# VHH binders against Rho GTPase-activating protein SYDE2 (SYDE2): the designs that were tried, part 13

Target 1, 120 residues: Rho GTPase-activating protein SYDE2 (SYDE2), of Homo sapiens (Human) (q5vt97r660to779)
Amino acid sequence: IDAFRHYSFSDQPKCSQYISGLMSVHFYGAEDLKPPRIDSKDVFCAIQVDSVNKARTALLTCRTTFLDMDHTFNIEIENAQHLKLVVFSWEPTPRKNRVCCHGTVVLPTLFRVTKTHQLA
Key: E = the ipSAE of ESMFold2; O = the ipSAE of OpenDDE; V2 = 0.75 times the mean of E and O plus 0.25 times the DockQ between their complexes.

## First folded at step 8 (VHH; framework vhh_brivekimig_d4)

Design f2 (at its last look DockQ between E and O 0.73; V2 from the best seeds 0.00; counts 0 for: pae E 4.6 > 2)
Fold by ESMFold2, look of step 8:
Structure f2 (fold): chain B 120 residues (1-120), chain A 123 residues (1-123)
Amino acid sequence: as target 1 above (120 residues)
Amino acid sequence: EVQLVESGGGVVQPGGSLRLSCAASGFTFSSYWMSWVRQAPGKGPEWVSSISSGGDYTLYADSVKGRFTISRDNSKNTLYLQMNSLRPEDTALYYCAKEYVETGDLTYTFDYSSQGTLVTVSS
């Protein structure tokens, strides 16, 4: 099942490892979205590395609590520790866009899981 | 003082072309993603296109993809929108906007002025 994780990883111990390089991030989608208002229809997803915006999608129309998207971001990272994926609503009148959901991934943990998987 | 000044609007026939410019001052232009937002008469604002701070990454609304091209010149602090194959539905007041997020607040802001440049597509 395709899923965008809702969890915040802010409670995890800080990893002492940092990574650098060119990363391809594939965004499959998000579930359990909380639409900000009944009249809100457009959203976009931003990728943040250590709380800094690195990339985002175009506006997507969303009418349910589910967003299915097959999008790849190519981002350059340097000394990065946390990857955060955030879904924002587009607000047609106010200029500020509110978070619908977010999740954080600890990058060294992701790499550790990948290496262990290949050894099996 | 942050200033965004749009120009290049006008009246054009369907199928025609226009090139919009946005002169930026009062902030480090090359540090920010920039966008075009338009507002048709009697409608709310509609996002049109965005470009990354370095110019390497561009985004378009489906309604303009293939017809509009966003670009920037960081040495001139200027944002551009090349509009081709214009349709009556493209009639709107066009604004350029600075995109930013305040760290830790998870609020994404499109900051545009109340000025804009008017594009009218009619026979």
Scores: ipSAE 0.158, ipTM 0.558, lowest interface PAE 4.6, mean pLDDT 71
Fold by OpenDDE, look of step 8:
Structure f2 (fold): chain B 120 residues (1-120), chain A 123 residues (1-123)
Amino acid sequence: as target 1 above (120 residues)
Amino acid sequence: EVQLVESGGGVVQPGGSLRLSCAASGFTFSSYWMSWVRQAPGKGPEWVSSISSGGDYTLYADSVKGRFTISRDNSKNTLYLQMNSLRPEDTALYYCAKEYVETGDLTYTFDYSSQGTLVTVSS
């Protein structure tokens, strides 16, 4: 399923259903990273469920436009609709880190089909 | 107004231990991820550790894994950093920081204090 197409943060897929349970997310990597600064090589990934931070990685060094990862997150979700994966650049100064890339999936629709999914 | 006040810094010998505290006020402490950041002389800020809102998820920089432990007491609005097996390279000004995503999800902010607490590891 090609669920990580470029969605805008302001234009999220609509959903009228909710899902609860324990979800396991295995993150293989991220493509087309766009760090705000050319010298920014440190990034981290955040997993958000309905705008709530559920998990985050430590700082990872990005050497190319592809971030290679092999990380599994176990996330408890309650009445959830959207899963968002966001890669941020680490910028100590200023105190704000910028989005490098992101993906959003509608959880109820995804799990309506099967319990196991592989997303590209 | 968000206030973060660090304490517990001092001078210790290599191999020693310190416990840092951060008193938070001006926001709902239990709703935010918190982190420790440090800045050594002549170097830029370095992320050290983070903890989830409920305290059930923790992260550490490779440089401190196995030696440092982050924790929090939401009933006291306090963040902690237990530092064991301290090394000279741990010498830095340590800040606690409030983590949050700004409106629109375009930025992830580390809002840390202006004061910090100084940790000096020296023989």
Scores: ipSAE 0.099, ipTM 0.550, lowest interface PAE 2.6, mean pLDDT 83
ESMFold2 (binder alone), look of step 8: mean pLDDT 79; pTM 0.796

Design f3 (at its last look DockQ between E and O 0.03; V2 from the best seeds 0.00; counts 0 for: pae O 10.0 > 2, placed apart)
Fold by ESMFold2, look of step 8:
Structure f3 (fold): chain B 120 residues (1-120), chain A 123 residues (1-123)
Amino acid sequence: as target 1 above (120 residues)
Amino acid sequence: EVQLVESGGGVVQPGGSLRLSCAASGFTFSSYWMSWVRQAPGKGPEWVSSISSGGDYTLYADSVKGRFTISRDNSKNTLYLQMNSLRPEDTALYYCAKEYVETGDFEYTFDYSSQGTLVTVSS
């Protein structure tokens, strides 16, 4: 249960060298999705840290208001404050892809919650 | 100002190989994710592959995974697509594209030219 409450930071294999701020984000999906283009069948997800793209998925098929996925993003963070997951619709014309939904997480809150659960 | 010029297309038999190139100018090539997008006759554009700005992270559409390899040479401002084991369904006009996010996080852009390079796979 605690893995579903942002314990992903501690799940990464440690490398032999110190890399500060390496984080693994496990995204399981979204419910009640309301894309801005209801007839769009393809989407992709991007991870942004303080408005900088760190990773994204390949195209995913979305048929309902429910996006069920199991995807892991491994990203480097340095003195970062915000983590965004943004879902874009694939709209190759006019060659711009618009936001279907997004969420933002304040990173220090994630680490504080994890520390509290570890003490218990 | 910004230019992307594709080359390396042609006619090949099924099972053959081609290597596409994309020469970039008018922007800092090494700062951007790049991609290949293709358009078959009568169809909309289909994303094929993407590569991170440093070249360390690659993505492929399921239809090409294991057969195509994206790469880049930032010293030559050039993007590549090595296409092996080509199939008739790979026939398309292939474009390279610059990926970026507009100020304000509301749009993700695949910015590609109108010309492309034609790949035809036929027996």
Scores: ipSAE 0.199, ipTM 0.601, lowest interface PAE 4.1, mean pLDDT 71
Fold by OpenDDE, look of step 8:
Structure f3 (fold): chain B 120 residues (1-120), chain A 123 residues (1-123)
Amino acid sequence: as target 1 above (120 residues)
Amino acid sequence: EVQLVESGGGVVQPGGSLRLSCAASGFTFSSYWMSWVRQAPGKGPEWVSSISSGGDYTLYADSVKGRFTISRDNSKNTLYLQMNSLRPEDTALYYCAKEYVETGDFEYTFDYSSQGTLVTVSS
């Protein structure tokens, strides 16, 4: 996960392969998290596969620069290429989401070797 | 049984506006994040927008940011999508979807049983 980067759907590695199936993603947490507003510790996570939004967390409280989580996302994927995780913070004034950190993985490459992976 | 019924689609000229609605039933609407997804002819589904259970947080795809506004009325179990400055590339079937959490687990639910609502943007 890379912190303080601009979020873009087009900002992803190229991939010519696809993967399908039921994917289970266990989210342990995110490092180097810094909410834009110091007085706001509220964040939420978005899980995306390619251009499809697959899951969101409820509002979570980030007390340190590390967001400790223990969440599992069960995601059905079809002809998928990229898995993207994004941590957002909400700023009510102005009304806008801020990216705290994000990460992208190429799924076909990841699952080429084995069906189980631990990412750091 | 979860039911999602989209409406509000139609034919508009470029630069026009439409407001989509999604009537939800069969679950506690106010407890779930909701999303809009669209599928253009010959293309895969594309995520458009999401809104938190209480409506306090909204997310948008880059392609619609600044033009579309997602909202909800939990008292009416209804999800909305205000679409302004419509473009031909916005032409698609629009679906609403439910995002839910079960005991620390999250699962995406897309109701394929719904027909969606067709939005056609053409001159």
Scores: ipSAE 0.006, ipTM 0.243, lowest interface PAE 10.0, mean pLDDT 79
ESMFold2 (binder alone), look of step 8: mean pLDDT 79; pTM 0.795

Design f4 (from t14 with S31R; at its last look DockQ between E and O 0.55; V2 from the best seeds 0.00; counts 0 for: pae E 4.5 > 2)
Fold by OpenDDE, look of step 8:
Formats: structure tokens, sequence, C-alpha cells
Structure f4 (fold): chain B 120 residues (1-120), chain A 121 residues (1-121)
């Protein structure tokens, strides 16, 4: 299902419904990475549900604009609305890492279609 | 005020072990991912390990994988790092860090002091 969309980081799609349960997310990778610095090659991916950090990866070396991954995350969600996948660049100084790319999905809408989904 | 106080550092021979602790206060410890970061003399900060808020996920740098173990006790607001098979290259000042998202940034809030680990024969 082509339901994975890029939104503004601060802007989330409106949703009036909530879902709960155990969700499995398999992450294949990310494309169109935009590191804030050319020399910054280390990145990590975070899975956020309603602005709560549920899971993330270790530091990964990004050699191209595409990050190839094969990771599965099992996440327990309660009364959730939005799923956000974010790729951050690792910058030890300053100690604030910047977004390279992100995507957001509305969970209740997604699971109304089927119980299993493949997001591009 | 957020406070992170590391302890457990010291001098150890190669192949030895140490256990670091980090006492956290000033925030709801159980709600945040926590990490260890180290800085060796003359080098920049290096990420070592992270643990999820509930402890379900643990992550390690390749340089310490299989040798270090991160854990936490949320009832004591304490983060731990068990370091085994220590090597001279593990010599560094070790910092405890609180991880959190702020807008479009992911922040690692280090402590101010750290605990020194010296691996030397």
Amino acid sequence: as target 1 above (120 residues)
Amino acid sequence: EVQLVESGGGVVQPGGSLRLSCAASGFTFSRYWMSWVRQAPGKGPEWVSSISSGGDYTLYADSVKGRFTISRDNSKNTLYLQMNSLRPEDTALYYCAKEYVEGDTYTFDYSSQGTLVTVSS
C-alpha cells in the first residue's frame, strides 16, 4: 500500500480514531537522505508513535542517498494515531542530531484496509 | 534540573572488567532512552550504547559489541554499563546521556562530569 507519505515534521494529518495492539514494522531502508553536512556519514533511524520514541537503530554508515536496511521492530501501541519514521544524522557536536528524512502514516486509516501492509 | 552522575570508573588492566553506573534525577527516568557516550583523549565523542525506556531494546557500537552490556533499573533511576574484556582503546571519559526528541532534532544530553576509565598494563 502506497500510504507512506512525507509530511512536514511539525504538521500531522488529522485523525479522530485510535488503535491499540502489537505492531510489527519491517524497515527496508530510506531514500533521498539529506544529511545536513557532507562529512556526516553516520545516521540512525527512529520509530515514533504520537511523538513518543518507540524504537531506533544503532549508528549506521550512510554512503549514498539511499540507506539499505533490513530491520524488524515489534512495537506495542496504545490509543495511537500516527506512526513516524525518521532518519537522523549523528553529530557528536553539537549534541543535537538533525533530520535527514522522515515519513508519517495515519495508523487507523492504514489498518482499516487490511491487517498487514507494505509501505514503500 | 536534570542531573546525571556517573561512577564506577578507574584503572584496569587489559582484559579486565568495570561496571559503570549513572544516577539520574530531575526527570521521569523511565520515559526516556538512555545512552553511554565516551571521549578518548584527543578524539571526539563516540557513541557507545543505548537502551530503550523500558529496556526492551539495547544497541551497541561495533567497537564494543559482545563486550559491553547496557542495562537499567527504572525503580532506582539508574543506568548501568558492564564492560568486559577491556582494551586500551576503551580508555576514555564515559558520559551518561538522556535521549529525547525536540522538534526536528534528536538530542543527547550528556552529563557534565563523566567517569574516567583507563585501560593500561
Scores: ipSAE 0.274, ipTM 0.673, lowest interface PAE 1.5, mean pLDDT 85
Fold by ESMFold2, look of step 8:
Structure f4 (fold): chain B 120 residues (1-120), chain A 121 residues (1-121)
Amino acid sequence: as target 1 above (120 residues)
Amino acid sequence: EVQLVESGGGVVQPGGSLRLSCAASGFTFSRYWMSWVRQAPGKGPEWVSSISSGGDYTLYADSVKGRFTISRDNSKNTLYLQMNSLRPEDTALYYCAKEYVEGDTYTFDYSSQGTLVTVSS
C-alpha cells in the first residue's frame, strides 16, 4: 500500500496559521481502490477547504485498483486553514456515495509537502 | 421537505434541441451544488452534469460535453439543462439532484419521477 507523500504536522504557530490567495492543487491519483465487480466503476474527487466543497471532478472511470487523475485544481481561498481531498464512489442507489479515501493538509505546510491518503 | 420537479422532456428527432427545467423547493437552493443524472432504458444511472451553488463552475460527462449546457437561476430556484445536437443515445429519464455531504457520504438526492427524453425518428 503506497502513498504519494507524507507530511509532518508543523510547529504550533504554523498549525494555527491561515492562508489566503489563489492556489493550484495538483492531484496525481489514488491507489489500492477496490476492484470493480464488472469492468469499471465511476468515482469522483471533491476538494474541500475548511469542510466546504470548493471543486470536484467529473466522474472518472476506474478499471483497476489505481486511479491516475493528473489533474490540477485552481481555487481561490480566503482565510483558510485546512484542505481536504476526498474520493467518492458513484453509487446512486440508495442515492448515497461513500468516501473511498481522503487526505487532509494544513494549508501552511502545502509550501513543503503534500499528503494523499490511500483507500483502506 | 426537499422536492425537485423536472419538466421539459419530450420526443425529438436526432439533431434536435430540448431544454429541461427543475423546480426546487424545501431547501435553500442557492447553497447547494446541483446536477443532472439520466437513466436510459435497461441501464444504470449515468451522471450528466453538475453546477456549483453560485453557478460559476460547471462539469459535464464526456458524452455530452459541447452539446449540453447546465445553468441555474437562484432567484427562481430553478435548474436548467439545454440539450443540443441530440442523439438516440441521449434517450433516458432525466433527473435533477441536490448534492450535499453528510458525514462520510456524498449524496445525490433526486426524485423518482424524472422527465423522459426520447430521441427517435
Scores: ipSAE 0.152, ipTM 0.542, lowest interface PAE 4.5, mean pLDDT 70
ESMFold2 (binder alone), look of step 8: mean pLDDT 81; pTM 0.808

Design f5 (from t14 with Y57W; at its last look DockQ between E and O 0.63; V2 from the best seeds 0.00; counts 0 for: pae E 3.6 > 2)
Fold by OpenDDE, look of step 8:
Structure f5 (fold): chain B 120 residues (1-120), chain A 121 residues (1-121)
Amino acid sequence: as target 1 above (120 residues)
Amino acid sequence: EVQLVESGGGVVQPGGSLRLSCAASGFTFSSYWMSWVRQAPGKGPEWVSSISSGGDWTLYADSVKGRFTISRDNSKNTLYLQMNSLRPEDTALYYCAKEYVEGDTYTFDYSSQGTLVTVSS
């Protein structure tokens, strides 16, 4: 797997396997960002495993449709199936941040291919 | 009912220190990321710092990095913010917030009261 591809936010690839261990994920960018508001330039990236927040970034400035990142996350997973990366806009009001982009991968498949992945 | 009660605010001189606390109830505190958000007079809310559910991850705004330290005690359902080297621009009402995902949104659920921090000579 070379890149995180777009899936429906509510849908995810089927998986019958589970994986446990320590996962190291390096993020170097996200593309095709769609900020909800033109004046909202602050975003952050959340790392979710089976709908549980495992990590996220601090606020990052979104200047273009590509978000340049250089972050490494060490995440402990237990009996997990899916990894989701989501970029949210920061909007203090109404205190609900909107999705700018996201990607989902099947973890057992991901561990079979030790490559760098880009969020698309 | 979710309840977040901040305390520890007050008046301090520039360069001084304060420690804020947030008592949480009405939800499983140890399961949620928590954050501090502040609102200065005439300005919108500004994110200050966040901490993961277990405390393994801490995040800071550039404006407070190196000066503020966020921490939590899950056994006491309490969130903390140690503020050192305070500056006049840190003057604001400080809120505790619960972070959570709701569908395709990421929500910061603020408290209703906040604690006032005033930094002045």
Scores: ipSAE 0.182, ipTM 0.631, lowest interface PAE 1.9, mean pLDDT 84
Fold by ESMFold2, look of step 8:
Parts: structure tokens; sequence; C-alpha cells
Structure f5 (fold): chain B 120 residues (1-120), chain A 121 residues (1-121)
């Protein structure tokens, strides 16, 4: 259900566990979500590179434990090691939004395959 | 100490326009995503719009898309919301917010002050 895609105009470094380039990430969905509280039906997804927010979605309505989405994130990364996609629930009181789930990808592992996949 | 001061609210007729401003101080404004959150009387807070730290990525709630425009001027530490084609349901107290991650929590940090927008004939 989860898929990550990228593209790059630069070659993979010879010995590095860090990567740089342009990445296109398609997020198809998540399952086994912990639903938001009953008075908050909204979630949003953020992409973090080495714990820094690079992109996020607007609020999305979540009705089930399955989040079905077709979102593309086009991000520029520099000397990165970890890409994390996190789903947060909207919690307007007390103004903090808690993690519903997350997945982490170690970027050098992906680049050893060197394949790209594009979706509309 | 983080401070966010909203201004530009007022009373306007349906179809009118207002431009809200938010003066920021006490943090590196250009390093953070910023947003607008509104609260109508008797209702919970509603996210309206967000803008990336560099200003090149913007997000809107469906209820305001095409009518509101978020922008920022990092040289003036100021966030803006241009509101066009205003409707009575846009009546609310409008807050600007700093977005940041704290542990496993994504925080929209806004003051209790805000600026009041009233849309009525």
Amino acid sequence: as target 1 above (120 residues)
Amino acid sequence: EVQLVESGGGVVQPGGSLRLSCAASGFTFSSYWMSWVRQAPGKGPEWVSSISSGGDWTLYADSVKGRFTISRDNSKNTLYLQMNSLRPEDTALYYCAKEYVEGDTYTFDYSSQGTLVTVSS
C-alpha cells in the first residue's frame, strides 16, 4: 500500500550513506491507522528529511483505519540519510497534533536499486 | 519569547475584501512554516491556510480555496492573508500560528488574541 518514488539528475556517491538531489515521492496510502479523536476527523501527512519538515498536505478527512490518497511531494534534498513520512491527527485543543503513524526510509538503501517509478 | 500580533480585521459586507497581517518576533521567522487558524463563535478552531518558510508552498482549506491568498515577507517578519469574496461564514477570530515539530507532536502555536473579522450586511 506504501510506495516511495524518486528521480535525480545526479549520480549516487561512491561510498556515501548520504544523498542529494530532487525527489518525487508518491504516497498511495496507509493502513491500520489509529483513528483521530471523535471530535477531530482530520489528518495531514508530512515529509521529514533528517527530522526537518520538507512538505505536508492540507487537512484530509479520515473516515476509516485506511487512508487512501494519491499525493505527490516534489522535494529537494541535500546530504540526507533518512526520509520519514508521518501522519498527524488534527488536535485543535490543546493545539498539538499527535502522530497517528509513520514510516521511515533509509535513503542510501533506495539508491542502491536506482529504479524510479512515476504515477499520475 | 515568541510573539505573534494580528491586525487588519474589521466589519465588512458580503463580497468584500480584507487583508490581515501578523507581525512576528522572538524567533527566526524565515525558518518556520506559518499558518492562519480561525475560530467562529461557539465553534472549535479551524485551520485556514499555511505557507512554507520560503513562501513558495501554500496550502488552503477547501472552504477558502480560490478566495484567500496567504503570503509572507521574510524581510519584515510579517505574514499576510488576503481575503476576497467574503461570506458570512468567514466571520471568526483569526489567528496566525507558527508550525513546528516537538517530539511526536506537530504544533500549531497561536496566541489567544487574534483579529476579529465580521462579515454581515
Scores: ipSAE 0.215, ipTM 0.611, lowest interface PAE 3.6, mean pLDDT 72
ESMFold2 (binder alone), look of step 8: mean pLDDT 81; pTM 0.803

## First folded at step 11 (VHH)

Design k1 (from e1 with S31D W33Y; framework vhh_brivekimig_d4; at its last look DockQ between E and O 0.25; V2 from the best seeds 0.00; counts 0 for: pae E 3.0 > 2)
Fold by OpenDDE, look of step 11:
Structure k1 (fold): chain B 120 residues (1-120), chain A 121 residues (1-121)
Amino acid sequence: as target 1 above (120 residues)
Amino acid sequence: EVQLVESGGGVVQPGGSLRLSCAASGFTFSDYYMSWVRQAPGKGPEWVSSISSGGDYTLYADSVKGRFTISRDNSKNTLYLQMNSLRPEDTALYYCAKEYVEGDEYTFDWSSQGTLVTVSS
C-alpha cells in the first residue's frame, strides 16, 4: 500500500477534496526512527490534521529504531485533507521536541478505497 | 500574549494530597493540549502529565501514574492536577504548559513562575 508516504515536513501532497467525520487511528509502531540526539531516548507520536495537532501519545522510551506502540485515538475531522503522523524526540531543554520520523496521507484518497486501512 | 498562572502549591507530608490549578489566558484554551511539567532542585525539567483539548485523552509519566490526575475546565480556562499519595521525590516547581506545533517543532509553552510543591516529613 502506497497510501502512506514520506514527505518533507513542510511539504504536503496536493489534494482538491475534503472529508469530514470521526476517524479512529490505532498506532502499532514506528520504524526507522532517527533521533536527533543519541542521548535522547524519550519520544512520542503526534497526529496532525492539516497542520493542526489533534492527538499525541505519552512519552515512550526509544531503545531501537523500532518503536512499539498500542494507542488508539478517535479524531474528529472537518473539511480535512491531510493526516500526518509524526514521532518527536522529547528535549526538556530548550523545551522543544524534534522530529524523528513522519509520514503523510491524503485522507480523501485513502477513504475513497475503503473505510479501514493499515498504514506502515 | 499567552498567560499561564499556577496555584495550589504548598508543603505536605508524604502520603498527602494537593490540587494544582492553572489559569490560562491569551489564547483559545479549548483548542490546545495542556500539560504539567516539573523541575526539582538541581534536576532538569520533567514532563508530568498532559490532557487533550477536549479532555478525552490523558497522559501520565510512569513516575506519577495512578497517583496524579489531570483535568480541565474549558469553560473556566483552567487546568488542574490532582496529586495524591505524594512522595518526597515529587518535590518540585510545577509549571503549566501549552502544547502546540510550530513548523517542524512540537513546543511546550511554559509559564514563567510555577507553583512550588514540597513533600517533606
Scores: ipSAE 0.200, ipTM 0.635, lowest interface PAE 1.7, mean pLDDT 84
Fold by ESMFold2, look of step 11:
Structure k1 (fold): chain B 120 residues (1-120), chain A 121 residues (1-121)
Amino acid sequence: as target 1 above (120 residues)
Amino acid sequence: EVQLVESGGGVVQPGGSLRLSCAASGFTFSDYYMSWVRQAPGKGPEWVSSISSGGDYTLYADSVKGRFTISRDNSKNTLYLQMNSLRPEDTALYYCAKEYVEGDEYTFDWSSQGTLVTVSS
């Protein structure tokens, strides 16, 4: 069974002098993805902070409703309100000169961060 | 208007090298992930490589890993692909693509004709 780890912003600082304002997110996989309409499809995972992509994986082949991976995202976080992990599929579109990948949100917004005097 | 102009393609023998360039204009180049996408005759578009907006994070398809190197120069608004140890299956039209998100969609968008790479003996 693939383990998915939750990360709260309050747990982010592990090293106060070197990575202040940085976050490491460990992603082990996803379950219950929509099955492909054909034998397989390529997918990638992206981390979005306030709807802005901060990082993503390479394309991975997905043949089932399950994606097994081990990936670490290192992103800079400042005054962020929403963090999402989204799985996008590489799917052709009828529009020329583009590929539009639809996203399936793996988790709801993982945290909401408001800058206050009570945060680290 | 967003413009992406690829160059550096040509005909090369197997095992040879080419360096592709892409000149970008009409958007803030340094704000976006950029990619190379290729399309061989009779096949759909295939993702090749991507690079983060700052250039610190690179991604490669398994078929090109170890042979191709993506880079960018944000001061010149230029994306590069160094292609070494070329194989016949690398023959394709190569496109420089801008990556972005709109709503629930992640888009790889190329606005030009690409540059043709032919690997033949």
Scores: ipSAE 0.277, ipTM 0.682, lowest interface PAE 3.0, mean pLDDT 71
ESMFold2 (binder alone), look of step 11: mean pLDDT 81; pTM 0.801

Design k2 (from e1 with A61D; framework vhh_brivekimig_d4; at its last look DockQ between E and O 0.64; V2 from the best seeds 0.00; counts 0 for: pae E 3.0 > 2)
Fold by ESMFold2, look of step 11:
Structure k2 (fold): chain B 120 residues (1-120), chain A 121 residues (1-121)
Amino acid sequence: as target 1 above (120 residues)
Amino acid sequence: EVQLVESGGGVVQPGGSLRLSCAASGFTFSSYWMSWVRQAPGKGPEWVSSISSGGDYTLYDDSVKGRFTISRDNSKNTLYLQMNSLRPEDTALYYCAKEYVEGDEYTFDWSSQGTLVTVSS
């Protein structure tokens, strides 16, 4: 997936607001994945907040360039700006797993405010 | 330097139980997610189970759910895997691993020989 605008300070204003609270993230799927090996479990999804892993799935079988799932992550966040969902391929040799796709949400923008709010 | 030392493997009959341990040193154990990865003879590595840094969130491969229990003791820098109702398909070399992310890579890092579990009648 190349639908995401890369966030940078020089290209966009840095978000200065922070969000805290309990958040439920419902994940429906992903597109444009690297095709998996036949009959293998070969992807997993991670939820990152400000580049820190908060949750992930077990390995999932994916036989196409699409991942179709129905999963809800419940995470507690504190003073956060960015939520990223990343799909990694399972490639343990050489013990590293590559990103298949990702999406990033700037949390203050998502919560539509006339002033900064803290979600709880 | 990071060290992970597995123990507790052995030969058991189908339906038996084993408890694996992994002693960790050389890093702040309580700051990292930990996992068990296994490798059966002639096969590639297979993820088995993971546990969050605080121990409050656990994940299992479907093939081991309800039979295996991952746990950790952060005061002893030790990771555990309780394996019940063992099957011949569970025969493998078992490794514990540190999970971490840098950039676009997610790493399961295991640096020891593991502990062998053989399930046969």
Scores: ipSAE 0.273, ipTM 0.672, lowest interface PAE 3.0, mean pLDDT 72
Fold by OpenDDE, look of step 11:
Structure k2 (fold): chain B 120 residues (1-120), chain A 121 residues (1-121)
Amino acid sequence: as target 1 above (120 residues)
Amino acid sequence: EVQLVESGGGVVQPGGSLRLSCAASGFTFSSYWMSWVRQAPGKGPEWVSSISSGGDYTLYDDSVKGRFTISRDNSKNTLYLQMNSLRPEDTALYYCAKEYVEGDEYTFDWSSQGTLVTVSS
């Protein structure tokens, strides 16, 4: 499915509809990770719904361009429009973590098609 | 202004226990993920544990799993870290941190003081 899109954090896809309910997200992994620093090996994934941080993983070691994961999140959403999946690098200094990769989906559109989706 | 004040540190023998507390103010505590980070002498800061805003999710570094327990009391704006079976390698300054996202940054905002935990025989 082509519903997963990369976008700038400053620009969100337009959506006029909303969705509510319990959503289950299972992470299998992430490809083509680009840590901001070569020496930064620790990463974590965050799930954001309409700019609200709903869940995240513990630190994971990024040894290659592929991050193997096996995490399931059950997230309650209310009047939601956008789901953002972000992989951050852990950088203790200057206490800010940078994006390695990210994607976004428009939730109402996604769930109109089917209740279960496989995203890449 | 965000204020985070840690307490509960001290000197303990290996196998001992400590309970750290973090008093938070200057922000809506119950709306944010909170974490503990630590910095050992001569080493960089490392993440220890995190807890979701409501306390439903807890995360731990592999080095502390089964030994440390993070918790929070939103009615008291307080974060806790129960540390059991302490080891010498747990010796560090422990900081509590506010987690938040701003743009394309995921920020850990922790205090400048911390509380010292020393594990030695």
Scores: ipSAE 0.118, ipTM 0.590, lowest interface PAE 2.3, mean pLDDT 83
ESMFold2 (binder alone), look of step 11: mean pLDDT 81; pTM 0.803

